# VHH binders against UPF0282 protein Pars_1056: the designs that were tried, part 4

Target 1, 306 residues: UPF0282 protein Pars_1056, of Pyrobaculum arsenaticum (a4wjr7)
Amino acid sequence: MEILPVGEESLGVRSMCLYVETRDVRILFDAGVSLAPRRFGLPPHPRELERARSVRGEIVRLAQQADIITVSHYHRDHFTPWYPSVYMATDGETYKKVYGGKKVLMKSPADLNWSQRRRHYGLAKALQEAGAKAVYADGGEWRIGGTVIRASPPLWHGPAGSKTGRVIAFAVSDGEERLVFVPDVEGPVEPEPVAFLEEVKPTVVVVGGPPTYLGWELERALQRLTEIIDIGPHTLVLAHHLLRDLAWREKIEAVLQRAEKRGVRVATYAGLLGRKDELLEAMRRDLYAAEPAAAQPAEEGIDEGD

## First folded at step 15 (VHH)

Design x81 (from x77 with E61A D62K R65K)
Fold by ESMFold2, fold request of step 16:
Structure x81 (fold): chain B 306 residues (1-306), chain A 121 residues (1-121)
Amino acid sequence: as target 1 above (306 residues)
Amino acid sequence: QVQLVESGGALVQPGGSLRLSCAASGFTFSEYGMRWYRQAPGKEREWVAGISRGGTYTSYAKSVKGRFTISRDDARNTVYLQMNSLKPEDTAVYYCAAYYYDESGKYYDYWGQGTQVTVSS
């Protein structure tokens, strides 16, 4: 199993896009990228805009090689929109290049809030226009040669009842490795993501970590991360919301210490690539202090976001 | 009594090298990003190079990338600009500036009075 990180906060953007290849199938998880329209009172820095365009280019390239693309939920950093956006680095043709002719495993709209239902409707129409083969994946299973893909039932995006809604996770097994992609569970904080992981018994876990940058209490998230470590994957990738905070390692030090004692490698997407973390959103004030933004190239206007 | 004092400006031949220094006082230097600007005769002031707190991010204008290097020494409250392969087009008054952005996005800046660099045969 080949695992290629594509986009994440450690790579300078909001994303969890991951490319996975087995002998039987090539899967692009959550082909989305975005930038925070405001952080520390500031819009994205030109360096962030350049990085979003670079990551979008890689997403497009890998989508064309992929057999299957996923949509875990209807937040804009997890799918490619059908309209131009500066902050998502799209034009009106990008979605065709990403989804054209592809099988798309996507979350069912049955339990979406109003905002996500609207985005689902737009994306579903765009997928049909692009000639994609969309399938609602919740709780499903697909066998392709020696590879098995499984989707979880809906899981809370954060604490139960959260307005952020629900997501689905994906598990991929090729007989040697079992990878589980668990986006945007914000820790997790609820037990159901851990229960899914316990059922799969993964060798690699990729999980959306707790949003420490919001100043929330972390007790439940730290407990869940400990439970994930105790399942015994060889690698735990802590991704996404966690990496919007420059001090993230300090805030989850106990989890890192337990992983070390248990022989579990903890990584970011950048770490998997042998690169240093480049947490550009969290560094936005530092980017502005060193480099003036007045040199922004003539591009599409500032994206309104959702 | 904030002060930024540039030094090291000189007359130098094309192809030569020069190192500018900017000594800071009256503020917490380690919490500020530092920048170099320059203003050539009859031109607008332009950004040349910048370095973040702790030196974790550096950036350069296209016209100087590969020839100039910015660095900082927080123990001495000093930022430097090493200028190599100097060209007549680099002739300008060079200014040191310090920038801080708060959590609301407002910025605070301090400026030096400049040091003259002249590249001429």
Scores: ipSAE 0.766, ipTM 0.937, lowest interface PAE 0.9, mean pLDDT 91
Fold by OpenDDE, look of step 15:
Structure x81 (fold): chain B 306 residues (1-306), chain A 121 residues (1-121)
Amino acid sequence: as target 1 above (306 residues)
Amino acid sequence: QVQLVESGGALVQPGGSLRLSCAASGFTFSEYGMRWYRQAPGKEREWVAGISRGGTYTSYAKSVKGRFTISRDDARNTVYLQMNSLKPEDTAVYYCAAYYYDESGKYYDYWGQGTQVTVSS
């Protein structure tokens, strides 16, 4: 199994885009990228815009060779929209380049909140126009050669009942590695993601960590991360909300110590690439302090803190 | 009292090198990003280079990229600009500036009086 980080907070954007290749199949997980319209009262710095464009280019490139593209949920940093956006580095044709003619495994609309429903509706239509083959993936399983892909049941985006809604995780097994992609579970906070991991028994876990900069549900998230470590993957990849905090390492020190004790490698997307973390959003004030920039207008659309 | 004092400006030949220093006092230096600007006669002041707090981010104007290096020493409350491969077009008064953005996005800035750099054969 080849694992290639594509977009993530440690790579300077809001994303969890991951490319995975087995002997049998090429999968692009959550082909999205976005920038926070406001952080610390500031719009994206030009350096962030540049990074978003770069990551989008890579997404498009990898999408061309991918057999399957997944959509874990319908926050805009997890899929390519059908409309132009500077903060998502898209034009009106980008979604065709990403999804055109592809098999798409996507979250079922059955339990979506209002905001995700709206985005789902738009994306579903766009996929149809692009000639994509979309399948609702919740709880599904697919075998391609020696590779098995599983989708979890609906999971909570953070705490149960959250306005952020539901997500699904994906597991890929090729007989050698078992990778589980667990987006936006904010830790996890809830036990259901852990239960799914316990069932799959992953060798590699990619998880959306807790938003430590918001200061809520941290204790529960740390407990769940500890439980994930105790499952015994050789690698735990921490991503997304956690990496929006410059002080994320200090805030999860107990988890890191547990990982070390258990012989679990903890990595960021950047780390997997042998790069230093570039938390550009978290560094937004620093970027402005060092390099002058004109304020950018806010784009249309609601950023729900995804 | 807040002070930024630039030093190191001189007359140098094309292709030469120069190191500018800016010593800060009267504020918490380590919390500020630092910038170098320059202003040539009859031209507008232009941004040259910047370094974030802790030095985690550096950036350069296109005109100086690859030739200039910005660095900082927080223990000495000093920011530096190493200028290599100097060109006549680099002739200007060079200014040091400190910038801080609070959590609401409001910014504060302090400026030095500048130091003259002249590149001429």
Scores: ipSAE 0.894, ipTM 0.968, lowest interface PAE 0.4, mean pLDDT 95
Fold by OpenDDE, last read:
Structure x81 (fold): chain B 306 residues (1-306), chain A 121 residues (1-121)
Amino acid sequence: as target 1 above (306 residues)
Amino acid sequence: QVQLVESGGALVQPGGSLRLSCAASGFTFSEYGMRWYRQAPGKEREWVAGISRGGTYTSYAKSVKGRFTISRDDARNTVYLQMNSLKPEDTAVYYCAAYYYDESGKYYDYWGQGTQVTVSS
């Protein structure tokens, strides 16, 4: 199994885009990228915009190679929209380049909150237009040669009942590695994601960590992360909301110590690439302080749940 | 009182090197990003380089990238600009500036008086 980080907060954007290749199949997980329209009262710095464009280019490139593209849920940083956006580095044709003719495993619309429902509706139409083969993935399983892909039942985006809605996780097993992609569970906070991991018994876990900069449900998230470590993967990849906080390492020090004690490698997407973390959003004030910003793009709606 | 004092400006030959220093006082230096600007005769002031607090981020204008290096010493409240492979077009008054953006996006800036750099054969 080859694992290639594509977009993530440690790579300077909002994303969890991950490319995975086995002997049998090439999968692009959550082919999206976005920038927060405002952080610390500031719009994206030009360097962030540049990074988003770069990541988008990589997403498009890898999408051409992928057999399957997944959509874990319908926040804008997890899929490619059908409309132009500066913050997502898309034009009106980008979605065709990403999804055109592809098999798409996507979250079922059965339990979507209003915001995700709206986005699902638009994306579903776009996928049809692009000639994509979309399948609702919740609880499903697919075998391709020696590779098995599983989708979890619906999970919560953070705490149960949250307005952010539901997500699904994906597991890929090739007989040697078992990778589980667990997006936007914010730790996790709830036990259901951990239960899914316990069932799969992963060797590699990629998880959306807790939003430590928001300061809620941190204790529960840390407990769940400890439980994940205790499952015994050789690698735990921490991603997304957690990496929107410059102080994230200090705030989860106990988890990091537990991982070390258990011999679990903790990595960021950047770390997997042998790169330094570049938390550009979290560093937005620093970017502005160091480098004058050119003209700012027009404001787009803020997605509070992504 | 806030003060930024640039030093190190001199006359040098093309291909030469200079190291500029900017000493800060009167504010919490470590919390500020630092920038170098330059202004040539008859031209507008232009951004040259910047360094974030803690030095975690550095950036350079295209015209100086690969030749100039910005660094800081928080213990000495000083920011530096190492200038290598100097060209006549680098001739300007060089200014040091401190910038801070608060959590609301409001910013504060302080400026030095500048130091003259002349590159000539």
Scores: ipSAE 0.902, ipTM 0.972, lowest interface PAE 0.4, mean pLDDT 95
Fold by OpenDDE, fold request of step 16:
Structure x81 (fold): chain B 306 residues (1-306), chain A 121 residues (1-121)
Amino acid sequence: as target 1 above (306 residues)
Amino acid sequence: QVQLVESGGALVQPGGSLRLSCAASGFTFSEYGMRWYRQAPGKEREWVAGISRGGTYTSYAKSVKGRFTISRDDARNTVYLQMNSLKPEDTAVYYCAAYYYDESGKYYDYWGQGTQVTVSS
């Protein structure tokens, strides 16, 4: 199994885009990238815009190679929109380059909250236009040669009942590695993601960590992360909301210590690439302090903690 | 009282090198990003280089990238600009500035009086 980080907070953008290749199939998880319209009252710095464009280029490149593209849920940083966006580095044709002719495994619309429902409607139409083969993935399983792909039941984006809605996780097994992609569970907070991991018994876990910069449900999230470590993967990849906090390492020190004790490698997307973390959003104030920025166009939208 | 004092400006030949220093006092230096600006005769002031708090981020104008290096010493409350491969077009008064953005996006800035750099054969 080849695992290639594509976009993530440690790579300077909002994303969890991950490329996975087995002997049988090439999968691009959550082919999206976005920038927070406001952080610390500031719009994206030009350097963030540059990074978003770079990551978008890589997404498009890898999408051309991918057999399957997944959409775990319908936040902006997890799929490619059908419309032009500066903060998502898209034009009117980008979605065709990403999804055109591809098999798409995507979250079922059955339990979507209002915001995700709206985005789903638009994306579903766009996928059809692009000639994509879309399948609602919740609870599904697919075998391709010696590779098995499994989607979780609906999981909560953070705490149960949250306004951010639900997500699904994906597991990929090739007989050697078992990778589980667990986006935006914010820790997890709830036990259901952990239960799914216990069923799969992963060797590699990629998880959307807790938003420590918000201080919400941190104790529960840390407990769940400890439980994930205790499942015994050789690698735990921490991503997304957690990496929007410059002080994330200090805030989860107990988890890191547990991982060390258990012999679990903890990595970021950047770390997997042998790079230093570049938390550009979290560093937005620092970027502005160091380099003057011209006023950037404001993109309209509701930030629901994508 | 807040003070930024630039030093190191001189007359040098093309291809030469200079190191500018900016000594800060009267504020918490380590919490501020630092910038170098320059203003040539008859031209507008332009940003040259910047370094974030802790030095985790550095950036340069295209015109100086690869030739100039910005660094900081928080223990000495000083920011530096190493200038190599100097060109006549680098002739200007060089200014250091300190910038801080609070959590709401409001910023504070302090400026030095500048130091003259002249590159001429």
Scores: ipSAE 0.902, ipTM 0.972, lowest interface PAE 0.4, mean pLDDT 95

Design x81 (from x77 with E61A D62K R65K)
Fold by ESMFold2, look of step 15:
Structure x81 (fold): chain B 306 residues (1-306), chain A 121 residues (1-121)
Amino acid sequence: as target 1 above (306 residues)
Amino acid sequence: QVQLVESGGALVQPGGSLRLSCAASGFTFSEYGMRWYRQAPGKEREWVAGISRGGTYTSYAKSVKGRFTISRDDARNTVYLQMNSLKPEDTAVYYCAAYYYDESGKYYDYWGQGTQVTVSS
């Protein structure tokens, strides 16, 4: 199994895009990238814009190689929009290059709030126009040669009942490795993501970590991360919301210490690539202080958070 | 009393090198980003180089990339600009500036008085 990190906060953008290749299938998880329209009262810095364009180029390139593309949920950093956007580095043709002719495993719309229903509607129409083969993946299973792909039932994006809604996770097994992609569970904080992981018994876990930059009480998230470590993957990738905070290691120190004792490698996407973390959003004030930037008004209708 | 004092400006031949220094006092230097600007006669002041607090991010104007290096020494409250392969077009008064952005996106800046760099045969 080949695992290629594509986009994440440690690579300078909002994303969890991950490319996974087995002998049987090539999967691009959550082909999205975005930038926070406002952080610390500031719009994206030119260096963030440059990075988003670079990551978008990689997403397009890898999507063309992929057999399957996922949509875990309907937040804009997790799919490619059908319209031009500076902050998501798209033009009006990008979605066709990403989704054209592809099998798309996507979250069912049955339990979406109004804004997610709107995004689902727009994406579903765009997928049809691009000639994509879309299926609602919740709870499903697919076998391609010796590779098995499983989708979880809906999981909460954060605490149960959160307005951020629900996501699905994906497990991929090729007989040697079992990777589970667990986006935007913000910890996790609820027990269901851990229960799914315990069922799969993964060798690699990629999880959207807790949003420590928001100052939340972390007790539940730290407990869940400890439970994940105890399942015994060889690698735990802590991604996404966690990496919007320059002090993230300090805030999860107990989890890192337990991982070390258990022989579990903890990595960011940058760490998997042998690179230093480049947390550009978290550094936005430092970028502006060193390098002046032209004014860049926020794009209309961009979802700043999730 | 906040003060930024540039030094090291001189007359130098094309292809030569200079090192500019900017000594800071009256504020917590380690919490500020530092920048160099320059202004040639009859032209607008332009940004040349910058360095973040902690030195973790540096950036350069296209016209000086590969020739100039910005660095900082927080123990001495000083920022430097190493200028190599100097060209007549680099002739200007060079200014040091300190920038701080708060969590609301407001910025605060301090400026030095400048040091003259002249590149000529």
Scores: ipSAE 0.751, ipTM 0.933, lowest interface PAE 1.0, mean pLDDT 92
Fold by OpenDDE, last read:
Structure x81 (fold): chain B 306 residues (1-306), chain A 121 residues (1-121)
Amino acid sequence: as target 1 above (306 residues)
Amino acid sequence: QVQLVESGGALVQPGGSLRLSCAASGFTFSEYGMRWYRQAPGKEREWVAGISRGGTYTSYAKSVKGRFTISRDDARNTVYLQMNSLKPEDTAVYYCAAYYYDESGKYYDYWGQGTQVTVSS
């Protein structure tokens, strides 16, 4: 199994885009990238915009190679929209380049909150226009040669009942590795993601960590992360909300210590690439302090905790 | 009293090197990003390089990239600009500036008086 990080907070953008290749299939998980419209009262710095464009280019490139593209849920940083956006680095044709003719495994609309429902509607239509074959993935399983793909039942985006809604996780097994992609569970906070992992018995876990910069549900998240470590993957990849905090390592020190004790490698997307973390969003004030930003019109967007 | 004092400016030949220093006092230096600017005669002031607090981020104008290096020593409250492969077009008064953005996005800045760099054969 080849695992290639594509976009993530450690790579300077809001994303969890991950490319996975087995002998049988090539999968692009959550082909999205976005920038927070405001952080610390500041719009994205030009360097962030540049990074978003770069990541978008990589997404498009890898999408051309992918057999399957997944959409775990319908936040902006997890799919390619059908409309132009500066902060998502798209034009009106980008979605065709990404989804055109592809098989798409996507979250069922059955339990979507309002914001996700709206985006689902638009994306579903766009996928049809692009000639994509979309399948609602919740609880599903697919076999391609020696590769098995599973989708979890609906999981909570953070704590149960959250306004951010639901997500699904994906598991890919090729007989050698078992990777589980668990986006935006914010830790997890709830036990359901852990239960899914316990069922799958992963060798690699990619998880959206807790938003430590928001300071909520941290104890629960840390407990769940400990439980994930105890499942015994050889690699735990921490991503997304967690890495919107410059002090994230300090805040989860107990978890890191547990991982070390258990012989679990903890990595970021950047780390997997042998790169240093570049938490550009979290560094936004620092970017502005070091480099003057030309006045640019701010793209209006709703930060829904993507 | 806030003070930024640039030093190191000199006359050098093309291809030469020079290191500028900016010593800061009167504010919490370590919390500020630092920038170098330059202004040539008859031209507008232009940004040259910047370094964030802690030095985690550095950036350079295209015209100086690969030739100039910005660094900082927080223990000495000093920011540096190492200038290599100097060209006549690098001739200018070089200014040091400190910038801080608070959590609301409001910023504060302090400026030095500048130091003259002349590159001439």
Scores: ipSAE 0.903, ipTM 0.972, lowest interface PAE 0.4, mean pLDDT 95
Fold by ESMFold2, last read:
Structure x81 (fold): chain B 306 residues (1-306), chain A 121 residues (1-121)
Amino acid sequence: as target 1 above (306 residues)
Amino acid sequence: QVQLVESGGALVQPGGSLRLSCAASGFTFSEYGMRWYRQAPGKEREWVAGISRGGTYTSYAKSVKGRFTISRDDARNTVYLQMNSLKPEDTAVYYCAAYYYDESGKYYDYWGQGTQVTVSS
């Protein structure tokens, strides 16, 4: 199994886009990228915009190679929109290049909050226009040669009942490796993501970590991460919301120590690529302090994307 | 009281090298980004290079990239600009500036008095 990180906060953008290839199938998980319209009272710095364009280029290139593309949920950093956006680095035709002719495994709209329901509606129409074959994936299973793909039932995006809604996770097994992609569970906090992982018994876990930059209590998330380590994957990738905080390693130090004792490699997407973390959003004040920049539009695409 | 003092400006032949220093006092230097600017006679001041807190991010104006290197020594409260392959177009007064952005996006800046660099054959 070949695993290629594409976009993530450690690579300078909001994303969890991941490319996975087995002997039988090529999968692009969550083909999205975005930037925070406002962080520390500031719009994205020009260097963040440059990085978003670079990551978008890679997403388009890898989508051409992929057989299957996923949409775990309908937040802007997890899919390619049908409209132009500076912060998502799209030009209104980009979605055709990403989704055209592809099989798309996407979250069912049955339990979406209002904002995600609107985005689902728009994306579903765009996928039809692009000639994509969209399938609602919740709880499903697909066999392609020796490769098995499973989708979880809906999981909370954070604590149960959160207005951020629900996501689905995906497991991929090729007979040698079992990778589970668990986006935006914010830790996880709830037990259901861990239960899904315990059923799969993964060798590689890619999980959206806790949003430590928001100052929330971490006790439950740290316990869940400990439980994931105890399942015994050889690699745990801690991603996404966690990496919006420059001090993230300190705030989960106990988890890192346990992983080391248990022989579990902990990595970011940048770490998987042998690169240093470049947490550009978390560094936004530092980028502005070192390099003058023009302000960028905030709230881009509100009337068109919402 | 806050003070930024540049030094190291000189007359240099084209192709030569020069190292500028900026010594800081009166504020918590390690919490500030540092920048170099320059201003030639009769022209507008322009940004040349910058370095973030901790030195983890550096950036350069296109006109100097590959020739100039910014660095900092927080123990000495000093930022440096190593200038190589100097050209007559680099002739200017060079200014050191310190920038801090708070959590609401408001910025605060301090400026030095400048040091003259002249590149002439």
Scores: ipSAE 0.701, ipTM 0.918, lowest interface PAE 1.2, mean pLDDT 92
Fold by OpenDDE, fold request of step 16:
Structure x81 (fold): chain B 306 residues (1-306), chain A 121 residues (1-121)
Amino acid sequence: as target 1 above (306 residues)
Amino acid sequence: QVQLVESGGALVQPGGSLRLSCAASGFTFSEYGMRWYRQAPGKEREWVAGISRGGTYTSYAKSVKGRFTISRDDARNTVYLQMNSLKPEDTAVYYCAAYYYDESGKYYDYWGQGTQVTVSS
């Protein structure tokens, strides 16, 4: 199994885009990238915009190679939209380059909140226009040669009942490695993601960590992360909301110590690439302090906590 | 009283090197990003380089990238600009500036009086 980080907070953008290749299938997970419209009262710095464009280019490149593209849920940083956006580095044709003619495994619309429903409707239509073959993935399983792909039942984006809605996780097994992609569970907070991991018994876990900069449900998240470590993967990849905090390592020190004790490698997307973390969003004030920003066109929209 | 004092400006030959220093006082230096600007005669002031708090981020104007290096010493409240491979077009008054953005996005800035750099054969 080849694992290639594509976009993530440690790579300077909002994303969890991951490319996985087995001997049987090539999968691009959550082919999206976005920038927070406001952080610390500031719009994206030009350096963030540049990074978003770079990551978008890589997403498009890898999408051309992928057999399957997944959409775990319908936040803007997890799929490619059908409309132009500066903060998502898209034009009106980018979605065709990503999804055109592809098999797409995507979250079922059955339990979507209002915001995700709206985005689902738009994306579903766009996928049809692009000639993509979309399948609602929740609870499903697929075998391709010696590779098995599983989708979890619906999980919560953070705590149960959250306004952020639901997500699904994906597991890929090739007989040697078992990778589980667990996006935006914010820790996890709830036990259901852990239960799914216990069922799959992963060798590699990729998880959206807790938003420590918000301080919400941190104790529960830390407990769940400890439980994940105790499952015994050889690698735990921490991603997304957690890495929007420059002080995230200090805030989860107990978890990191547990991982070390258990012999679990903890890594970021950047770390997997042998790169230094570049938390550009979390560094936004520092970017502005060091480098003057030219006026940028305003993009309408609300930061929905993607 | 807030003060930024630039030093190190001189006359040098093309291809030469020069190191500028900016000594800060009267504010919490370690909390500020630091920038170098320059202004040539008859031209507008332009940004040259910047360094964030703790030096975690550095950036350069395209015209000086690969030739100039910005660094800081928080223990000495000083920011530096190492200038290599100097060209006549680098001739200008160089200014040091401190910038801080608060959590609401409001910013504060302080400026030095500048130091003259002349590159000429």
Scores: ipSAE 0.901, ipTM 0.972, lowest interface PAE 0.4, mean pLDDT 95

